# VH-VL binders against q9nrl2r1430to1533, part 59

Target 1, 104 residues: q9nrl2r1430to1533
Amino acid sequence: GGVHELSAFEQLVVELVRHDDSWPFLKLVSKIQVPDYYDIIKKPIALNIIREKVNKCEYKLASEFIDDIELMFSNCFEYNPRNTSEAKAGTRLQAFFHIQAQKL
Short names: E, the ipSAE of ESMFold2; O, the ipSAE of OpenDDE; V2, 0.75 times the mean of E and O plus 0.25 times the DockQ between their complexes.

## First folded at step 4 (VH-VL)

Design d12 (framework fv_iluzanebart)
Fold by ESMFold2-Fast, scan of step 4:
Structure d12 (fold): chain C 104 residues (1-104), chain A 123 residues (1-123), chain B 107 residues (1-107)
Amino acid sequence: as target 1 above (104 residues)
Amino acid sequence: EVQLVQSGAEVKKPGESLKISCKGSGYSFTNYWIGWVRQMPGKGLEWMGIIYPGDSKTRYSPSFQGQVTISADKSISTAYLQWSSLKASDTAMYFCARLYYGKGSYYNAFDIWGQGTLVTVSS
Amino acid sequence: EIVMTQSPATLSVSPGERATLSCRASQSVSSNLAWFQQKPGQAPRLLIYGASTRATGIPARFSGSGSGTEFTLTISSLQPEDFAVYYCQQYNNYPLTFGQGTKVDIK
């Protein structure tokens, strides 16, 4: 409750951030920890950037918001083989996202 | 094959300087961090610090800051661990290891290890 | 710094039996946890990273589980070559920290 209410996009981002499998997606991948990431991934994105775009009202259509979330997962699967903990977290979080996104 | 090869065992006296080496081969040396890990006789593993050979950025464990110097020469794919003045308490096995960013660790694990360099410091 | 605590200090098991090793972090490390095997006179060998992902060449009998602060390494059917010391290591925060080790010894 309270005076300020979250938009549908903000509510979904908050749910994604709180999910146990959000850890690979909370902020941009560190070049220090993963030096080759930015050689492979040309459109990096993370939940903190998507949340900021929501707060600035940059998404005019639900499809634009969904595209950014899907880009985030696409980057994960492009960089990480499917047997990695990152890819497994991404698979579970993406499934959760698809269920929640049906509300949009 | 990917491997790290370390310099041979050293026997030194307290107060002497020492520089040991870790040479990488079979991979892009400048794209991986190299870490140094100490193992005192009969004890567990202690992380000392890491270096990124591409730009020589270092990070040290607080316990080893000022005690050792980590450096790298990317032209010969070699990292170094150096003491200006050895102490008897520096007697240990020293391992170098590559931080595994591979294709999926956002916070790297050490995947390839050198064979170790035994350093014995006694009077 | 994050303190890693392993239990038990020594685990006595017979070949063919299941071994379960525990590792606890003093604060959450998410899934940024690795397991290493070390045999006498040898360098550590990476077994598991990301809490549950087997490293290349590691037999299927090794599995890792857990997240946050509680982690386990399981060896489903212990082989003679598995008698060694096992270390967990967090790589969520600097400084990187290792547990004190669990020695898996023959019963």
Scores: ipSAE 0.000, ipTM 0.554, lowest interface PAE 15.6, mean pLDDT 86

Design d13 (framework fv_iluzanebart; at its last look DockQ between E and O 0.04; V2 from the best seeds 0.00; counts 0 for: pae E 11.0 > 2, placed apart)
Fold by OpenDDE, look of step 5:
Structure d13 (fold): chain C 104 residues (1-104), chain A 123 residues (1-123), chain B 107 residues (1-107)
Amino acid sequence: as target 1 above (104 residues)
Amino acid sequence: EVQLVQSGAEVKKPGESLKISCKGSGYSFTDYWIGWVRQMPGKGLEWMGIIYPGDSKTRYSPSFQGQVTISADKSISTAYLQWSSLKASDTAMYFCARLYKGSGYYYNAFDIWGQGTLVTVSS
Amino acid sequence: EIVMTQSPATLSVSPGERATLSCRASQSVSSNLAWFQQKPGQAPRLLIYGASTRATGIPARFSGSGSGTEFTLTISSLQPEDFAVYYCQQYNNYPLTFGQGTKVDIK
């Protein structure tokens, strides 16, 4: 993407990371802490990975960036029941993301 | 008292459909995973799958994926196990059980069990 | 899937004696291991979870030990009501899997 788009992606990732509900998403789930996670989730992703992809200019379209973010939330809701702290955090963060993504 | 009560014994023929039930009481039904376990005559326990009644999230054992359907109706605190077309090899005792709610993983040990439902399939 | 193997298949002991049951996992399950007791015509009953924690209402004579791939259920002094089949089960990885069971009968 262009310089402007790259900056927009970078800024949005920064805002997501700084959000209070980002804690489940900052890095990949630990196999030690959740040994069955990767038995269920086949396309793991996290904000640090997305940030790296942004830095490497791997997103040519805003839709690609959005798809990865949505995948991140989808994974959370796939693994976690709705009433868990992780899912609740994800719901709030996703709502925040959807608002910010309108700027892209 | 926390308990799971299953539907009564079933006698069926091959090709027939069947849906058995497991009703929970004495606890918040929507906050615990419910699993189904098969025990063929004289054999051990086989994990079939689990469901979270709160949002109907369901996970199957690969061995049972596509062979059965697990569902739940949270309005009546009931989980279900069903077959579209029974086989003689489906003859077994079927238990429902609640996963232990402890710290850590969502997969856990079954702390509360139903009394079992005997399913007999024969021509 | 993780294969759980129990030994021996049958364990004959006298009342009051110590019973030792083994359970082996094909790969590490950490401490995510449970033990169940099943009597004829009854549903299984949870005895131990987390490899070594007794479930609510379980007598002190039952104890679990081990981690990784080797686990042991010990009944310090076998009571008449303890003759049953015992199963181990891992819940470390999907799918959950049970051992084939050990039958504890009276000598």
Scores: ipSAE 0.672, ipTM 0.892, lowest interface PAE 0.7, mean pLDDT 94
Fold by ESMFold2, look of step 5:
Structure d13 (fold): chain C 104 residues (1-104), chain A 123 residues (1-123), chain B 107 residues (1-107)
Amino acid sequence: as target 1 above (104 residues)
Amino acid sequence: EVQLVQSGAEVKKPGESLKISCKGSGYSFTDYWIGWVRQMPGKGLEWMGIIYPGDSKTRYSPSFQGQVTISADKSISTAYLQWSSLKASDTAMYFCARLYKGSGYYYNAFDIWGQGTLVTVSS
Amino acid sequence: EIVMTQSPATLSVSPGERATLSCRASQSVSSNLAWFQQKPGQAPRLLIYGASTRATGIPARFSGSGSGTEFTLTISSLQPEDFAVYYCQQYNNYPLTFGQGTKVDIK
């Protein structure tokens, strides 16, 4: 599939990845570099994983897709204090996502 | 040029202590994790642990926890691997390696390796 | 602990031919998978990280693919200097674990 054949989920993920504030969310947090992350965050998720699930047609409902995206932000806010660059990026990207998700 | 230079080969007897070194140069030593990897004669690679020299935060493989000490002296850009009491089964090649620094605080894989230190433990 | 299993143990290939090496993880490691080359008497050299990204200075004949539990290293036109032992390593979970290696020999 070309751009004109992209699903709404794929289009939204592409816009999220393109956004300047996507950097904390592109891939899973490294267990090596952040060793306690997975003691705190039990359902890790990232944009590369969500995009792969879209490409494999694993989302049957928009709510399932939205739930994974919201989980991604929830994990960020649970692990990172509000004043960190990660949490601030998460707040801005989540706001962008809420606007785009109205189109689903 | 980014380099990790390890201390020379060691011949020891069981029960002796040993501290081997890994000196980094050509990069900001405190900004990268350093790992230690064992390779027993004729065998594959085994991850032993890592250290972040900037704050000395250390993580061990369960197989090596309590068996070795990983440390660093950031003032001389050097990481260490130490045994308090060597066993014959510690005979191996030991590598240090730098963890590749990606964007943000996320890292990927070991990109720069020391030349190895052969440790021989026999009576 | 995630067990990494490589196959075959030894692969005999003629220069100029394609070599295909497999690595299987006992649990998903997403794309947090690296490939290393090691020649006798030398330290390992990073070839591929992130399952498919070539490290700096690695020739295009080396390519990686896969995600989750199954990964492949392909050497598209094997050169004399490529005869070595190849290791996969996951860096998704502690402890970091290597596969047992695949030796690529001259056929």
Scores: ipSAE 0.006, ipTM 0.616, lowest interface PAE 11.0, mean pLDDT 87
Fold by ESMFold2-Fast, scan of step 4:
Structure d13 (fold): chain C 104 residues (1-104), chain A 123 residues (1-123), chain B 107 residues (1-107)
Amino acid sequence: as target 1 above (104 residues)
Amino acid sequence: EVQLVQSGAEVKKPGESLKISCKGSGYSFTDYWIGWVRQMPGKGLEWMGIIYPGDSKTRYSPSFQGQVTISADKSISTAYLQWSSLKASDTAMYFCARLYKGSGYYYNAFDIWGQGTLVTVSS
Amino acid sequence: EIVMTQSPATLSVSPGERATLSCRASQSVSSNLAWFQQKPGQAPRLLIYGASTRATGIPARFSGSGSGTEFTLTISSLQPEDFAVYYCQQYNNYPLTFGQGTKVDIK
């Protein structure tokens, strides 16, 4: 992937981070605060990790970037029951992501 | 008031299929997980798995993964435990119990239990 | 999995006496520990959750204490209806695990 592609990924991650519903996704879930999370979720990921991967040029294809974002949402919906504030935030942020991802 | 009512005792032969039920009443069924617990004759309690009826999300104990299927029908406030092919070693009392698990790090404990379903598997 | 070990296996006490039951976890479970009472032919009944919080309707003679790996259930002035098997259960990690039980029997 090119420089323009990396700039697009960075811009999208910044928009996700700035979104009001990003709070469940900003950093990895704490094992101390949520000790059963890692018993259930085997491939944890968060926006700070995705942003670091973008900055290190680790995404070669837009599909790889999109897969990591979708994994983040999938983890949220797998761990959190649908009626939780986390799941509701994830649903709204995922819809926002799908609109923005059309630029990729 | 708040209760879980389980289906009646079952006597089956090895190789037969079985589906037992657990019906919730007096509370919002989709706000709680339903867990299944096995107690073999004269033994203690073993957690088998849980289901969230609101979206049918399941989690199984590794010891029971692939051995049973847990499902729920939220329209009738009922959870199910199912075997495709019973074995004599499945002879046990099976309990359902509700579990509240909130966002993040909130307390959860099996606070309301069904009366149990005795399953006897013999030839 | 986290192994829960209860002691003693059987505790013989007289009505009116204090019963003290122990539960040990193979690794820390914080305060995510519950105690259940089971009488013959009955479903388990939640007594204590969060290591020390009494469930609704549970008499004050039942109390729980501890955190991390060492937990205690105390029954002050034991009543005739308290003769039962008691189980501890951790809900800190999956799979959820129970102790093997302590039988409280009449002396």
Scores: ipSAE 0.221, ipTM 0.780, lowest interface PAE 4.6, mean pLDDT 90
ESMFold2 (binder alone), look of step 5: mean pLDDT 91; pTM 0.931

Design d14 (framework fv_iluzanebart)
Fold by ESMFold2-Fast, scan of step 4:
Structure d14 (fold): chain C 104 residues (1-104), chain A 123 residues (1-123), chain B 107 residues (1-107)
Amino acid sequence: as target 1 above (104 residues)
Amino acid sequence: EVQLVQSGAEVKKPGESLKISCKGSGYSFTNYWIGWVRQMPGKGLEWMGIIYPDDSKTRYSPSFQGQVTISADKSISTAYLQWSSLKASDTAMYFCARLYKGSGLYYNAFDIWGQGTLVTVSS
Amino acid sequence: EIVMTQSPATLSVSPGERATLSCRASQSVSSNLAWFQQKPGQAPRLLIYGASTRATGIPARFSGSGSGTEFTLTISSLQPEDFAVYYCQQYNKYPLTFGQGTKVDIK
């Protein structure tokens, strides 16, 4: 039978979403629970937004996709001090991403 | 005993540089933010900024951004507040205080305070 | 920035009497509000955080209440050592901001 094939970007986003360390990145930070976040982070992004951009074919180059993922990690490290659970999760997920991105 | 000990009083002239210190003891220094608070003579408290000593991440009040530098040396459990060029309007008591490391500000309070450093700037 | 307004500016009370201090935020700070006591020549001392949680070692006569924009610090039976300036502080949003203080003075 004919099965719909996922794009390379979609496959990678799915792998990131399924990773144990994705929990800080799945959706935008809540303004109600963490209002100081938006005073500090001026270009917020999360995996759900990146996935939507992939599904709408908004990334024309692999570099554009990689830039959005790196922005997500950069925001994590800017907001969260190094020894927090969020920063530790981000460090491990970023390393996983760098390995997987070699396939792009 | 958990405590923050600040450097002694300073008397300076306008245009001089100054660096004051805040040394933590009795706790894991790298697990707490250190904040600086100004109190001008006869006035209330003004938050200046905070630093996380483990990675030297800083957040400044807009009123103090570019006017002072906050830094830390985690190897000696000490945070610093520095002016490149003092003004008479910098005359104040300066307090350091710690707050729990958390990801954000929620449920974080300045629980331990230094004794204060009096800075007098006059011609 | 969030403006914190304290009232009254000065409260004159006798030892043994009850004192009630108010703090108002210009926008909601949820329960992210702390109260500090400062005596002349001393550093501030944390009394209450999270609007109503008493800090370690703080006597039971101190209590805090409120949420959102309206907050109260109550001292149920003032002791001589309680005559001081009291500050509220919000930590809901950067920049962190303090009220201008309420002086509790002897009558």
Scores: ipSAE 0.026, ipTM 0.718, lowest interface PAE 5.9, mean pLDDT 88

Design d15 (framework fv_iluzanebart)
Fold by ESMFold2-Fast, scan of step 4:
Structure d15 (fold): chain C 104 residues (1-104), chain A 123 residues (1-123), chain B 107 residues (1-107)
Amino acid sequence: as target 1 above (104 residues)
Amino acid sequence: EVQLVQSGAEVKKPGESLKISCKGSGYSFDNYWIGWVRQMPGKGLEWMGIIYPGDSKTRYSPSFQGQVTISADKSISTAYLQWSSLKASDTAMYFCARLYWGSKSYYNAFDIWGQGTLVTVSS
Amino acid sequence: EIVMTQSPATLSVSPGERATLSCRASQSVSSNLAWFQQKPGQAPRLLIYGASTRATGIPARFSGSGSGTEFTLTISSLQPEDFAVYYCQQYNNYPLTFGQGTKVDIK
């Protein structure tokens, strides 16, 4: 195995995962830790799922990829009050995403 | 140090009520769920339920729903497990353990455990 | 509920040998799996969470692997203090469920 050129989507997901504020978004919210999450959030998503979709070439348009990332942030702000660490991390990571997405 | 300290061993008769405790220290009690786990003599571990002390929200295993009550008093960093009427089949070691809540959805492990409370129910 | 099945029920090994413990879930639990060690008369001790992440203070000889329904705990060079019962636990679905345990005995 050599070094492979990453797609633009793969590169952006890797940068999001590496960001200090990615911790609320790395994997699906646990039913144990947050039992009412799935009663409120009807379309759960996380960076590990988005990365898997990128790897399987499931995004046909950049807008579909962007929509899934925005859904992830929307879910965060819908569930978490704005004074929480999750919402604050989401706000910073979303701003970072908007800057990076301009390169797509 | 971070620790959970449980109340001492209990010897009871069938039909008696009992309330055992689990006191947290060395951490923010309101930031962690407290779970209760039963271990019958010579048997494995069974999850009974959890409570979030910040708002007293509970979740029970279906096997224990209606058989026990889990509660907490955050002012003294203590969680409780209570029986209204004990049965001989309640003879077991009962453990409490903390589970992280709030700011880290990637961490759902019982990382700190109490020493256990042995409950013996016999006639 | 998700049923967790551990094998073998008892594993007899000598100090310095490798021990491999298996845990199977009746349906996928992703990587939401923890391993605990319990010594006689003691509370369980967290070893591994997220299927493969070692808990703080746990020696490097303990490692976890797997995802979905098949999981393994490996102790690379068994020490005398490692003779204990080991439990796997899924935290993917309510109710939380534990395996029945694997007892690691001295040969």
Scores: ipSAE 0.000, ipTM 0.562, lowest interface PAE 16.3, mean pLDDT 85

Design d16 (framework fv_iluzanebart)
Fold by ESMFold2-Fast, scan of step 4:
Structure d16 (fold): chain C 104 residues (1-104), chain A 123 residues (1-123), chain B 107 residues (1-107)
Amino acid sequence: as target 1 above (104 residues)
Amino acid sequence: EVQLVQSGAEVKKPGESLKISCKGSGYSFTYYWIGWVRQMPGKGLEWMGIIYPGDSKTRYSPSFQGQVTISADKSISTAYLQWSSLKASDTAMYFCARLYKGSGSYYNAFDIWGQGTLVTVSS
Amino acid sequence: EIVMTQSPATLSVSPGERATLSCRASQSVSSNLAWFQQKPGQAPRLLIYGASTRATGIPARFSGSGSGTEFTLTISSLQPEDFAVYYCQQYHNYPLTFGQGTKVDIK
């Protein structure tokens, strides 16, 4: 943790939100549109929730921030078959995240 | 609570096989590498190897390559260290520790450690 | 492999005094260096990573400095609970390597 890491978290979340493949991750999955999602995924998360935690300075260590991002990708791959647009977007965005996370 | 819990102490004879365990809890097990570190009685720390539980990719120290096998079962969040044939020189405390899988400087430190498993090999 | 050498092997200090521990790498490790504390019968505890970043929960009296081949761990006002063995570790190249340790002992 530290001031540099908190600043970098904010920048990285912005980079993720701006990425073409962020669309499955911007907001929590809708119970109306995907009724079985919350029967399968027990710890839902999305970029808007992570952004709020960053803004509230809730991440004290880089690993806590990374765990939440990785949980988001893990949920995507658990719910969505590999051949879906969601899973393909998740694969590309996760690779981008790993490259950007090296700057932290 | 993020923790690694190791199996209990072992007393073995030379030539016997052994498999000790390291169970992770309170975090996403497949997001971190698990490393194994040996500490001989009265000596310092020696890195043995690491495993990424998500795909079982391993990397060994040259000093331990072929002497031990590191494995993991992600379904039960457990990593293992195994000997096919123990030697008296394997008598040591063995620690597991987690390491973030990222390649940035901030993520390559062993931040959470197991309590250690004492292995005694004597006739 | 990168050899890590710590000095002194044993450092005798009184409570309240400053302790300075050195770690040298046989080749540059940039800032890819961690410091660990180990008390008798316990697992190592991460103190510092990235040569100078204090790990979560570690008291402010612990500080790390250096880059390349020469590194220092400083304990500014030694407390009774700080008497322990301290190890440096490089994570710049495989194999990962530790120093031999510096024992901080009571004078």
Scores: ipSAE 0.000, ipTM 0.550, lowest interface PAE 18.3, mean pLDDT 85

Design d17 (framework fv_iluzanebart)
Fold by ESMFold2-Fast, scan of step 4:
Structure d17 (fold): chain C 104 residues (1-104), chain A 123 residues (1-123), chain B 107 residues (1-107)
Amino acid sequence: as target 1 above (104 residues)
Amino acid sequence: EVQLVQSGAEVKKPGESLKISCKGSGYSFTNYWIGWVRQMPGKGLEWMGIIYPGDSKTRYSPSFQGQVTISADKSISTAYLQWSSLKASDTAMYFCARLPWGSYRGDYYMDVWGQGTLVTVSS
Amino acid sequence: EIVMTQSPATLSVSPGERATLSCRASQSVSSNLAWFQQKPGQAPRLLIYGASTRATGIPARFSGSGSGTEFTLTISSLQPEDFAVYYCQQYNNYPLTFGQGTKVDIK
């Protein structure tokens, strides 16, 4: 035998999680800490949910994986004003993702 | 042995409907995408679209969106390509092929092909 | 959509000679490029994927190289059964797109 390599989606999610700017995206936004979030954001998502979908082989096309990551960033920019630490982290992480996604 | 077996040649008139098939065997049908490729007489290969048989999720080439319907029945390991109203310009060889799903790097290349179904549409 | 351009349209070679086929993408496709062989009356056959990985059962005389926008398929010491049309195809971006093909003819 040999060792199976991690999927491209798994590797990319791991890279995103390890990035310094991943902190707003690691888990779903807390209803307790940010109660108005779910009044504004209709399709909440986070890296832990995306990682679970990757591990369950729920992404059939790279575009579906990319759509979920882009939804995560879109939610960030919709909720958080552009001058917030969350929006700034999202901008940098999204740029990093776009570079890495070219390898998919 | 991994095989994709397509339905036989069809001769149709413009305006008629048609549904051709592609049956997989020798592998787990829901572990692969099925793609459809058109080859007009004397011409090259054109990508039409793809289906994941596990949940029947489809994605079309923009050139074929609304012109054809791709479907699958995973209980009989068969994918379909369908026209509601054929045109003379639909005269072509149609191939189905399988593509890996969830592989490292997301490699979506066609590794096994059906033998092709010749569709002739003439008045 | 990414446009794939192959050259030459037709290549005439003798058995035992080297054939070199070119494929160009209008935008970078990384290494997500496949090569197919098609003989008259037959379905295409996968030769190379990932720009340079030979598919199972493909003879060592077939080799692929390149990345980004410029790709090459090389057939060393061409055999009689190698006379066919060859297509490149990118699978980096949707929709998947093919080159127009290069016909390898006997000289």
Scores: ipSAE 0.000, ipTM 0.545, lowest interface PAE 20.6, mean pLDDT 86

Design d18 (framework fv_iluzanebart)
Fold by ESMFold2-Fast, scan of step 4:
Structure d18 (fold): chain C 104 residues (1-104), chain A 123 residues (1-123), chain B 107 residues (1-107)
Amino acid sequence: as target 1 above (104 residues)
Amino acid sequence: EVQLVQSGAEVKKPGESLKISCKGSGYSFTNYWIGWVRQMPGKGLEWMGIIYPGDSKTRYSPSFQGQVTISADKSISTAYLQWSSLKASDTAMYFCARHGYSKYGSGYYFDYWGQGTLVTVSS
Amino acid sequence: EIVMTQSPATLSVSPGERATLSCRASQSVSSNLAWFQQKPGQAPRLLIYGASTRATGIPARFSGSGSGTEFTLTISSLQPEDFAVYYCQQYNNYPLTFGQGTKVDIK
């Protein structure tokens, strides 16, 4: 197989996935494990969903991609209290994202 | 070490209110759901509901919805189970238990349990 | 509500013998099944989660198997301290549900 030239969006998603603080964001929150999550969070999203959208070329503008990533962080901070390991990981990963997103 | 310590046995009359407690230690109390389980004398285990102490979000079993209130005070790492008006049918052992979980995997299971609080309701 | 049915209700076994306990779910619970041991006057103790993963500190003689709707707990060489009531619990769907229990007593 050939070398695939990654889009800027795919490159950034790969960097987010590989970050130490990505663990709360890798896939959708389980309804059985966190039973009230979907009662509170009306637009759930995770890095695996965003990566799939990138691979299907569903983002036409950088703003659409950025909006989905920010939604992911917003959901984290809405559901998880500030002192939780999830919220702390989200804060650090969001700061990393903001630095990397300057390239978009 | 993870510990859940429950309040002592209670003897009550029908119509009285009651609030029993479950204090967690040895782990981050706000990061784990706390569940309540009823065991009637000589009977099996019944899940009542859960609370996430970090934001006090609750979920109840349909069988217990409206019969009890589950709450938590994260400042003292304590969860509560409360009745506004006890019935003789509330006579049971009540256990609190921590839900071990992964947000990205397979479900909750009860990994650590309190010692139980015996509630006796009789006229 | 998923109904969990355990069989037999009571199992009489001699020390050193193998005990096999069954748990059946009314619909698939995948591998989201736990086993608990309860001795008189004590809180339940987690033995197995994920149908087959032994909890920390649980002796190797306890093993779990199965997936979907049919599950088994096996105690390979029953010790005197193993006489207790055993409960299965599904954590695949809300509400969480327990089986009615199997009492393992001395023959």
Scores: ipSAE 0.000, ipTM 0.558, lowest interface PAE 14.1, mean pLDDT 85

